VHH binders against RCC1 domain-containing protein 1 (RCCD1). Designs and how they scored, part 10

Target 1, 376 residues: RCC1 domain-containing protein 1 (RCCD1), of Homo sapiens (Human) (a6ned2)
Amino acid sequence: MAEERPGAWFGFGFCGFGQELGSGRGRQVHSPSPLRAGVDICRVSASWSYTAFVTRGGRLELSGSASGAAGRCKDAWASEGLLAVLRAGPGPEALLQVWAAESALRGEPLWAQNVVPEAEGEDDPAGEAQAGRLPLLPCARAYVSPRAPFYRPLAPELRARQLELGAEHALLLDAAGQVFSWGGGRHGQLGHGTLEAELEPRLLEALQGLVMAEVAAGGWHSVCVSETGDIYIWGWNESGQLALPTRNLAEDGETVAREATELNEDGSQVKRTGGAEDGAPAPFIAVQPFPALLDLPMGSDAVKASCGSRHTAVVTRTGELYTWGWGKYGQLGHEDTTSLDRPRRVEYFVDKQLQVKAVTCGPWNTYVYAVEKGKS

## First folded at step 1 (VHH)

Design t33 (framework vhh_8emy_2)
Fold by ESMFold2-Fast, scan of step 1:
Structure t33 (fold): chain B 376 residues (1-376), chain A 121 residues (1-121)
Amino acid sequence: as target 1 above (376 residues)
Amino acid sequence: QVQLQESGGGLVQPGSSLRLSCAASGFTFSSYAMHWVRQAPGKGPEWVSSISGSGGSTNYATSVKGRFSISRDNPSKTLYLQMNSLRPEDSAVYYCAADYGDSWYEPSEYRGQGTQVTVSS
């Protein structure tokens, strides 16, 4: 039997600030390109202008508009204005440090806090409970926000398992598989059927009775994946990132038809051109204010999802990657700059006989971890 | 994936009334026109009624006009068909369908399991 080969990370999309996206030169990488060989990367977190890479050995490296390196790092979360880093402490303790992105890893952080795993839930002495990933803190009782106050406690009754942040909203997955959302709702991204903001976590009633395994937050859209592999998606769709019809992809050239945004009884926003009979289907959907079930082209089960500002990526149980949404920087990985309002399989990984295991989107780029097929 | 669940059928006598319901999920209910379609034993499907996404426009097959009323409750994502003055020829399996196309006046497809209506003495 051959020795087991480690997998590799691939990058594609926008790299105009010098972000590492493989061997491609220029501002964009249109096809999945291998990242540096020989580096055992276990976490990638991408902002629009820089990317944070954490290695299994505990090294953090920044690439792009922010640069630098640090040791003893367990996790990192990159946002447009802030970098949050979780450093190993002496023993089970960890140190959370937050820097302004432009001065990341230099001098004094904007704030720092010691975090003890399960400091809030000290009822699991076995220590086998999995810590969340940033922005959720290891104690699962608080998260890091890119806006002051930076440390945000969660209500004691919330047993958080995963937390993801969009540009204006938050999604929380609890231990029972329930989904909560709060923050800005102007683009329907909270999924409650209205465009109203929520100041505190609110249960998504539309998903009650279903068990979710993962959540993902984009700039202004939201995704969750059920334990059975179903995809639910909602929020902003002007770039087709919900896999619903969009005007931007249908434009051949300039049109002089009058465009109007109509608000329906359930809070959905639908844009129409010209005079349509009342109640006829809109030519495109701009906002979806509650979860919609999405089928992949081959009926494949989903296991992982990640969202950029205007695109969506999903990994299937069989290791295929599907992407859709705004593609003008090549972030969909289809070797072109065409935007899509339907899921399309990234053929690069199929052609190279690679099985996709993870995906992480930055606002305008995509990072993928894949292993060779035939290894089991 | 559009999921539709019909209910409310049964065995009734001629001249009776019956109300059918269709619970919808998996799509933006208020953005789509909805249809009721029926299929009698040994016959092809027959379009019965349509309603616009807002509920402001309705249309009916000539055979049911004046007897049936289609309505929807967008907050609860439910479509209804109120059937009055039922006749033996109304006996069929009733399906609800969502209209994915520009032609809201034509049923796009059967997505639900249907609910059986039998009008007989």
Scores: ipSAE 0.000, ipTM 0.078, lowest interface PAE 25.0, mean pLDDT 78

Design t34 (framework vhh_8emy_2)
Fold by ESMFold2-Fast, scan of step 1:
Structure t34 (fold): chain B 376 residues (1-376), chain A 123 residues (1-123)
Amino acid sequence: as target 1 above (376 residues)
Amino acid sequence: QVQLQESGGGLVQPGSSLRLSCAASGFTFSDYAMHWVRQAPGKGPEWVSSISWNSGSINYATSVKGRFSISRDNPSKTLYLQMNSLRPEDSAVYYCARDLYDSSGYRYEFDYRGQGTQVTVSS
């Protein structure tokens, strides 16, 4: 028989609207903190001001600037303007409801319709195909956007299996493991080697020959994880969210300095700062317009990724969590507010003997599902 | 500690004007872009306006453009929002917020907000 391992959800980062389901501490949570006990959460979708929690029993609960609850929910997707909810139907169909966030679960939905989950021609008696992951619709022929027009059809040739939305861009993973991107490109987040926007899905040729298992979209950066556990990352890096190095900074004490003192030809001393413009070599990347391979510190394989507006989180095959990027609200979970331009393991889960199974980032916070090591 | 304190809200009739203030402390005010954000009862927050650290870049939401004016006084560490031709739909709690120092302005984001000041526009 199949067994479900007991676990708990944790939240950290920005909580200025109380959006971390009763974690209840101030506007910032700097270390992973358990969410309210007794909530069996299977899906988290976070806007910057509220969070949607879906339980295994089919209850949807909103916490933060939007509040309310509903039953028979299979999935939910939160944005600042819209809440999309996928409800269980009496047959194989599901009911999609799109609510204005301000009247979520209380008024009439802005839009509602029945959707048929089966599109690939395979029957799933376990009902897995019916548990489609928003914002991609279960039929895999359209997705929900928070910006008009809200219903976005996909070309039939795109056999989508995952779709993720950033602030201005979209990433699509197809059934063959190919990645497509479109939308705003001014921060290199589309990965095509240019800063040009794309109105329609465009294949990422740099990833051809590789099979991707997952995509994640941040505010202005992008991540994908291959079936073999390699991480590819691109887009905006001014907060370190790509784990690409900044100017004049290194771990070696001899080279860890924003300024270096050099001797002139006459023996005088001059303070120097590195920079490409002044001829000094500096590994500085503000924008990465094509996929870059990222190695984790211990060579660990990645299995899951999620992105906030300016931070990145990755779960390893061994159940460790690595985070990096902008940390000002504590969203990296390192018990401080320091931003990082390199992956760092979240020691909380190691110290508590917890194995991380899932991660979901909101724009400025992080939600983690973890199970006790060796617990039945 | 970083603090933002809004004031100037109140009950006014449609067509009236109000000037909101936000007093900042605990950080170098002149280093940060600042925002005004509002939230009506039962609704999510709506970005209203932003101003760069040197007032060189100013932006407004379409719903308030031409009626509201954002300004700042760096020496006094104060942010202002002049609201003219107020409408019932402007009724909300107004918050000032500190932007990320390195924000590109492509999407409003902020790392701190104040307690808010209530604006009610009704007859």
Scores: ipSAE 0.000, ipTM 0.225, lowest interface PAE 15.8, mean pLDDT 79

Design t35 (framework vhh_8emy_2)
Fold by ESMFold2-Fast, scan of step 1:
Order: structure tokens, then sequence, then C-alpha cells
Structure t35 (fold): chain B 376 residues (1-376), chain A 123 residues (1-123)
């Protein structure tokens, strides 16, 4: 029954360009809001200013600073500068088209090429069993980048299953469940324990012996989820997006109360100037250069993750959604604009008796697919 | 220790042909995709063409498709770019690059690109 029930997509967060598919909302959506009814969306890819929606029937629709529609689409990947579209072709071949975002689906694409399988030895059954998603090409031998050169090959020894791009880094999940990272490392997002860039995919040795099921790349942070439902997270944490303590989440009211407490204690033996005599500053973490194990409240197992520029979203096996990080545009979905440095369950879906099945973050917004729960 | 050495550039007239070569060393050439990237003065790098490790998959930028042809000889560890019907806008330094991630500052790394060969198309 549950599998036969209709699902719906919801959006929240920044929508100042109208990028949440005719939601009719203002520049910020603070609580999950249904997207336009009747759209059978199977893929969402979001840039800061526009979103690409692919339907089960193969229609692509753009909403936001870029607009338009196209048919016979298998997949789409949106970035600020370009849109990559994978069009259906006869047989195993597909047509990859790369559009400048400002002229997406209008006129001539920047370039186009047929994507064909490259048979190198006895690798085809394992590679073809997994449906690759952009930016990873279906051949699993190359990916699409938002900057020239757009077509970027992968080494033959890499058996890619999933590839995700952040602002300056890449994460690759291979067929064996191993994680590789490369690109810019100045925010610890590569997870190798240094802040140095890596020119080529490097195995995350800290995760060896564990089998990963999913990877997610944010602007400057990284997440992976193991087959057993454990979350590993690393990179930049100035907005609390790693669910590690940060200094930028205190509200003005709490700050005033803390200062008032110091003033009240001024009449005792403790001096305000120079800090507390027997106290230490609260610890905060700006950068985490190694994968850190993250436990969700109530010990829930994770099955899916997605990252925005400065926030993180995780779906549990039981269909709950947890979000944390930078929240100023409402992208955490907690009916406020408060940033969080710890996972918090999005109560909207619990209250509406909805089971979350998928989550996709744009840089400053969040898209969720949910289905109705049973009647009990 | 990856070394790539481009050659074959020069000054030619519009409509001419030129063949660029790239000699590779310091890695197992037959295991990697290879690329040609060009950079005109005052402009960012522009991807031109790519070829798979076996040579079976070949891609071109729209601006050169039908005029340029990429090929490789794995036994001699050499990459080629045959450039036909050259235009003034093809004038640039042409670089050979080994597969890997690309970014503005990483592209200038010695680890996976050569010194370049200058192509000037002028009447």
Amino acid sequence: as target 1 above (376 residues)
Amino acid sequence: QVQLQESGGGLVQPGSSLRLSCAASGFTFSNYWMHWVRQAPGKGPEWVSSISSSGSTINYATSVKGRFSISRDNPSKTLYLQMNSLRPEDSAVYYCAKEGPYSDWLYDSFDYRGQGTQVTVSS
C-alpha cells in the first residue's frame, strides 16, 4: 500500500528568483511547501538562481532565473554558469547537451556529444547495473564540470558508481563502496587530514574497511552514509553544517543574557573584563579535516544525504528528515530562520504523516519527496 | 614526475594545417585519457579535445569540430592534434594534459600539463 501511494515534492529556503516551481511564495520559504500539483518529478537539480526538474515522462522544466521546457530528457544537472542535459537516444547511446544557463533550452547549446559505452575488459555488467546520474556520465568514465573543460575523464581503474561536486571539490563512490576525493582542500573538505588540494582522486584511507552507500558534497563540506546507516561528515563548519559546535549560532537574546549574567556577577568575586576567572571559552570547530562519525538523535539510521552550500539534510530509514547548518533563508524547514549546529528533525513531515523518501539541496534551499504513511 | 612535451606549433596563414604532438613520460600513458587545452593571451583556458585510453571515445569542442582531429599512439606514448582549416581565433598556446580534475590554478600545475606549443594564425 505504502509503495502504491502518491508522493509529492516540497520546497523551502531561498526562492528569490521563483526557482521553486510555481510555489507562489516570496523570497524565503520557512516551512516545507508543496510544489505545483500534477508534476511527476523524478530528478531535482538546483543552482542558486534556478532549478531543473525532470519528470518521469522525460520532460525537463526550468524555474527561476532560467526558464523553459524540453522533452526526451533522462537527466539534468544545474550549476550557476551552465546546465547539462542528458537526452534520450535510440539504443544505449544518449546525447549530452551543455547549455549556458542564461540561454538554457533556447537556441544552440555550448556543445553537445553522444555518450557511448566504452568496453574495456570484463567491466560491463557491474557498470551497467548502476544507473549513473549527472554530473557522472552514464558510461561512468567521465563527469561534467561547471567550468571548462566541461568533459572530465576518470582514470580507468576507478569503477565509479556516484560522483558529486561541491564548489571546489569532488567526491566519488566506487562500486566497492570506497570513497575518493579531490579538488580544493583549504576548508578540510577532502578529508585527508591536510588542507592541501589534490589533483587526482585520492582514496579516503580513514574510511577503509567501511562500505559506503552514498556520498554528498556541499559548498565546502562532505558527507557519506554507510550501508549500515552511519553518517561521516567533514570540511567547513563556520555555519554549523557538520553538526559540530560553532561560535555563530548564539541569538541576540542569549548573547544579552550572557552579558547580563557577567554584569550581575560583577558584584561578586568575578570580573567581567578579560573573561571569566575560572572559566574557559566554549570550544568551537571551524574546520574538520578528517571524517567524523555523526550520531542522529534517537540513534536513527541514515539512508540518504544532500548538502547545500552551508547546510546538510539527511533522510532516515524510517522516513524522517533531519536538517542543520545555516538557516537564514529558511532552508532547514523548521518554520524559522535560525541556524543550527546539531541535527533537528523537520516536524512538518511528522505532523502531516508523511514519509520522506528523497532530499536534494540547492545552495540555499531544500527539495523533499515524501509519500503518505499508513493509516495507523 | 609526470612530464608532457608539446611540439609542432608555429606561425601559419588562415586556411593552413598544422599537426601538434605531445610526448608523455613518467606515467603509464595507455591507462589515461588525454586532452588538448588552449589558452589565448588574456583569456582563460579553453578545452579543445579529449581521447580515451584506448582511443575509442573522442570528443571535440563545438568551435573545432569537423576541423580538428585528435589521435594517440600508445606504443610511442604520443598524443596528436591534427588542425585543419585554421582560423585567426585558433591562435593560442596549446597544452597537452593528462586526465584529472581541473581548476584555474591547478591547470598550471607541472604534474599533469606540458609547457605548451604556440600556434599563431595570421595573414
Scores: ipSAE 0.000, ipTM 0.216, lowest interface PAE 12.0, mean pLDDT 79

Design t36 (framework vhh_8emy_2)
Fold by ESMFold2-Fast, scan of step 1:
Structure t36 (fold): chain B 376 residues (1-376), chain A 122 residues (1-122)
Amino acid sequence: as target 1 above (376 residues)
Amino acid sequence: QVQLQESGGGLVQPGSSLRLSCAASGFTFDDYAMHWVRQAPGKGPEWVSSISGSGGSTNYATSVKGRFSISRDNPSKTLYLQMNSLRPEDSAVYYCARGDYSRDWDYGMDVRGQGTQVTVSS
């Protein structure tokens, strides 16, 4: 990426706590809406009730149930109860500050500590930009957790490049492109073929031999994107967020009378509707405990992914955005509130001649960075 | 911060009763539907019961209908599950879960507690 200045951020989905998602600021935004024109935002981190925006000039601004602003900010990570902020220090050292979200950026933080980047003296803007983002610390030896203990060291042998947290699980991408997971596993989100929790990072053996470029953690599902543009996805699918068949997503559940949960031979959970055997509805997948390969329409290559609590968003190499999963707040960006169990392209960006460069999901909303197409 | 804390689980004999409690904090409890979900080792999660934000509407899984009763005390921000005529197949970790802001009745949830173990064995 050359630069972000010719582009703009867009938001859509839930904003019922006053989160900035564009014009009007009602409870929901159903179509991508431009955020602050002329503000050079380089990081967006969204919790269920507030969003943190970091500018390239080092300004942090909070929108929603938490409010406030701060300077000399390098990064921020918004969780439900805590805001982690990485501030520029007097030298190569940075200051990590953790705030209670309710009292964010007011008075004293709950705790603070100095963190030292591993590559101290190297002036490498590209390498620095590609080094881990919060919740992974710049030293890549520890991460910040919203649950005590808040500062969590990583095993010395792990060379972390990226770390993402779901509601109960963690995903780690190492320097070699290997994926590790740990935490709660009750929805198959760890990808090891069982529903058991893991207390320590465990290598995803199903992905060995493949080189991953990115990981994304949703509330209870997981995604990774390979260097070649393939998507692997696993975990909870009751809202269709894995792009695997699910039950009717209508608000009126009366069409689906009863469900039984079965485990497939590969360990995935399949729910069956009712006892009408001669006309039995197709099976649907509730839980996928192993990574499943997902193909996008037209064979498009993926380059970036982000997950909300119940939805998934993927950016293609050609700058298209695909979304699917739970859509009742408009977070899929299709100008409706319909949930989907298959990837659908967000036509707004195509219609406006914009190429999508980045996506970041909050639990119930979606933020997108897009630039004008010069000559397509 | 948003927190759900379950209690009341234990080891009981078949035919016994247990009352589970879930203490909520960090959000406007009355605005959310609440759910009980259970999971036995090696099995998928099973939705057990749901209650609307006001407490005026309840739903139950067929396997527990007539035996379990869900209720809430909004002033104390507490959710309850009264379990009667317990069977060995009711043995599981029981989780309290917050529904989404829309108060829908589907299994979907955005926050869960740590769970409380219920074991029904003779």
Scores: ipSAE 0.000, ipTM 0.206, lowest interface PAE 14.1, mean pLDDT 80

Design t37 (framework vhh_8emy_2)
Fold by ESMFold2-Fast, scan of step 1:
Structure t37 (fold): chain B 376 residues (1-376), chain A 123 residues (1-123)
Amino acid sequence: as target 1 above (376 residues)
Amino acid sequence: QVQLQESGGGLVQPGSSLRLSCAASGFTFSSYAMHWVRQAPGKGPEWVSSISGSGGSTNYATSVKGRFSISRDNPSKTLYLQMNSLRPEDSAVYYCATGYEDFLRYPETFDYRGQGTQVTVSS
């Protein structure tokens, strides 16, 4: 490859702590802006006030309200109160260290434990396919929690492939492509059709028969992407983060979700279109307790998703980025601070002829990895 | 029920200082982190500063670091924000909040949380 790498990380949205790697950034970044050059970032994990960057060479760098650096790091996961770091050991085992965020990488961690990676299967033809990441531990038998006890075992029968944490809930994708959810459900984020909490992982029966490839947890909403590129989304929608009509954005009732399918059960009278139709008050959806199928405007296939506290980002198979939801800090990347209740393509990457390969949302910001078209 | 009441705002000239106060009730004040959030006309809410329950840890937005100081008096259940070297861009309604979850979930509800306290920096 060339001396300079073909791809770069970009950041936008809330940067009030200087948590995006770069100089001269204001409190809000409204359009995608390159992160500091010279760092080969392979993992980004963002809290609302600081960001953890892991490089291909094993360096961890913190930027924002928490600062510092550490070596021999395989992975890191940032939360508001706690930083989890996975360190390389001399053998096959890794060391999981958990710090209070405000004293991260200084003194002794709050807790530490050796973790043994799950043995590589003989049936792994690529050897590097579907590598697990925090908060799911490499052993795939436990995950790291932002609250003590920090080590949370998973039931032995649960063959976890991906695990994502929201503010109050968890989503798990298993080896067969099934989705499980548990935790707080008051905003419909568990997807089971009720607002009740679940103490243990519960299978999302509404998605049975479909094979999911990815899950993403926002603060109080949930997304999954199927192997065929379909998007399913549920949970809280006060900012339009589900791409369903919301009260605050239905000014004249003309701004509506395009090509979205409503999943109503039994006596529900949830309306998905904005506007005062037939003289009725403008309909809105505050909570969607079941997975709803979401179509992107051009019928594009989705391959990656990530969620903030109140926004959603999706990468298409063709390398386009779509964002929607609460946009007041510029986290949607549309060069403004307007919130959206429908997917909109981020034109910056199209205009610069960049193909988006990865997206990672913090609560109020967005990080994107993109490569020049024809050089991937 | 948690109740928060902000005060101390006003009209000041650039370079001036103001101290904001937030009186809290309805919860064990010393057990919770506290935050200051502001909203300027036509803009979304912006996080300004945070302080731990004990007062031992503080954080600041990049735009105010070195100029603002957050503090608390747990016996009187009062949160403070000392604002020095005020700039026109600091003009906003200032709100106090408790807990990270509430702030992260409902940043825009700070637009509707009581009256807040208005700070206007103008010559």
Scores: ipSAE 0.015, ipTM 0.348, lowest interface PAE 6.8, mean pLDDT 80

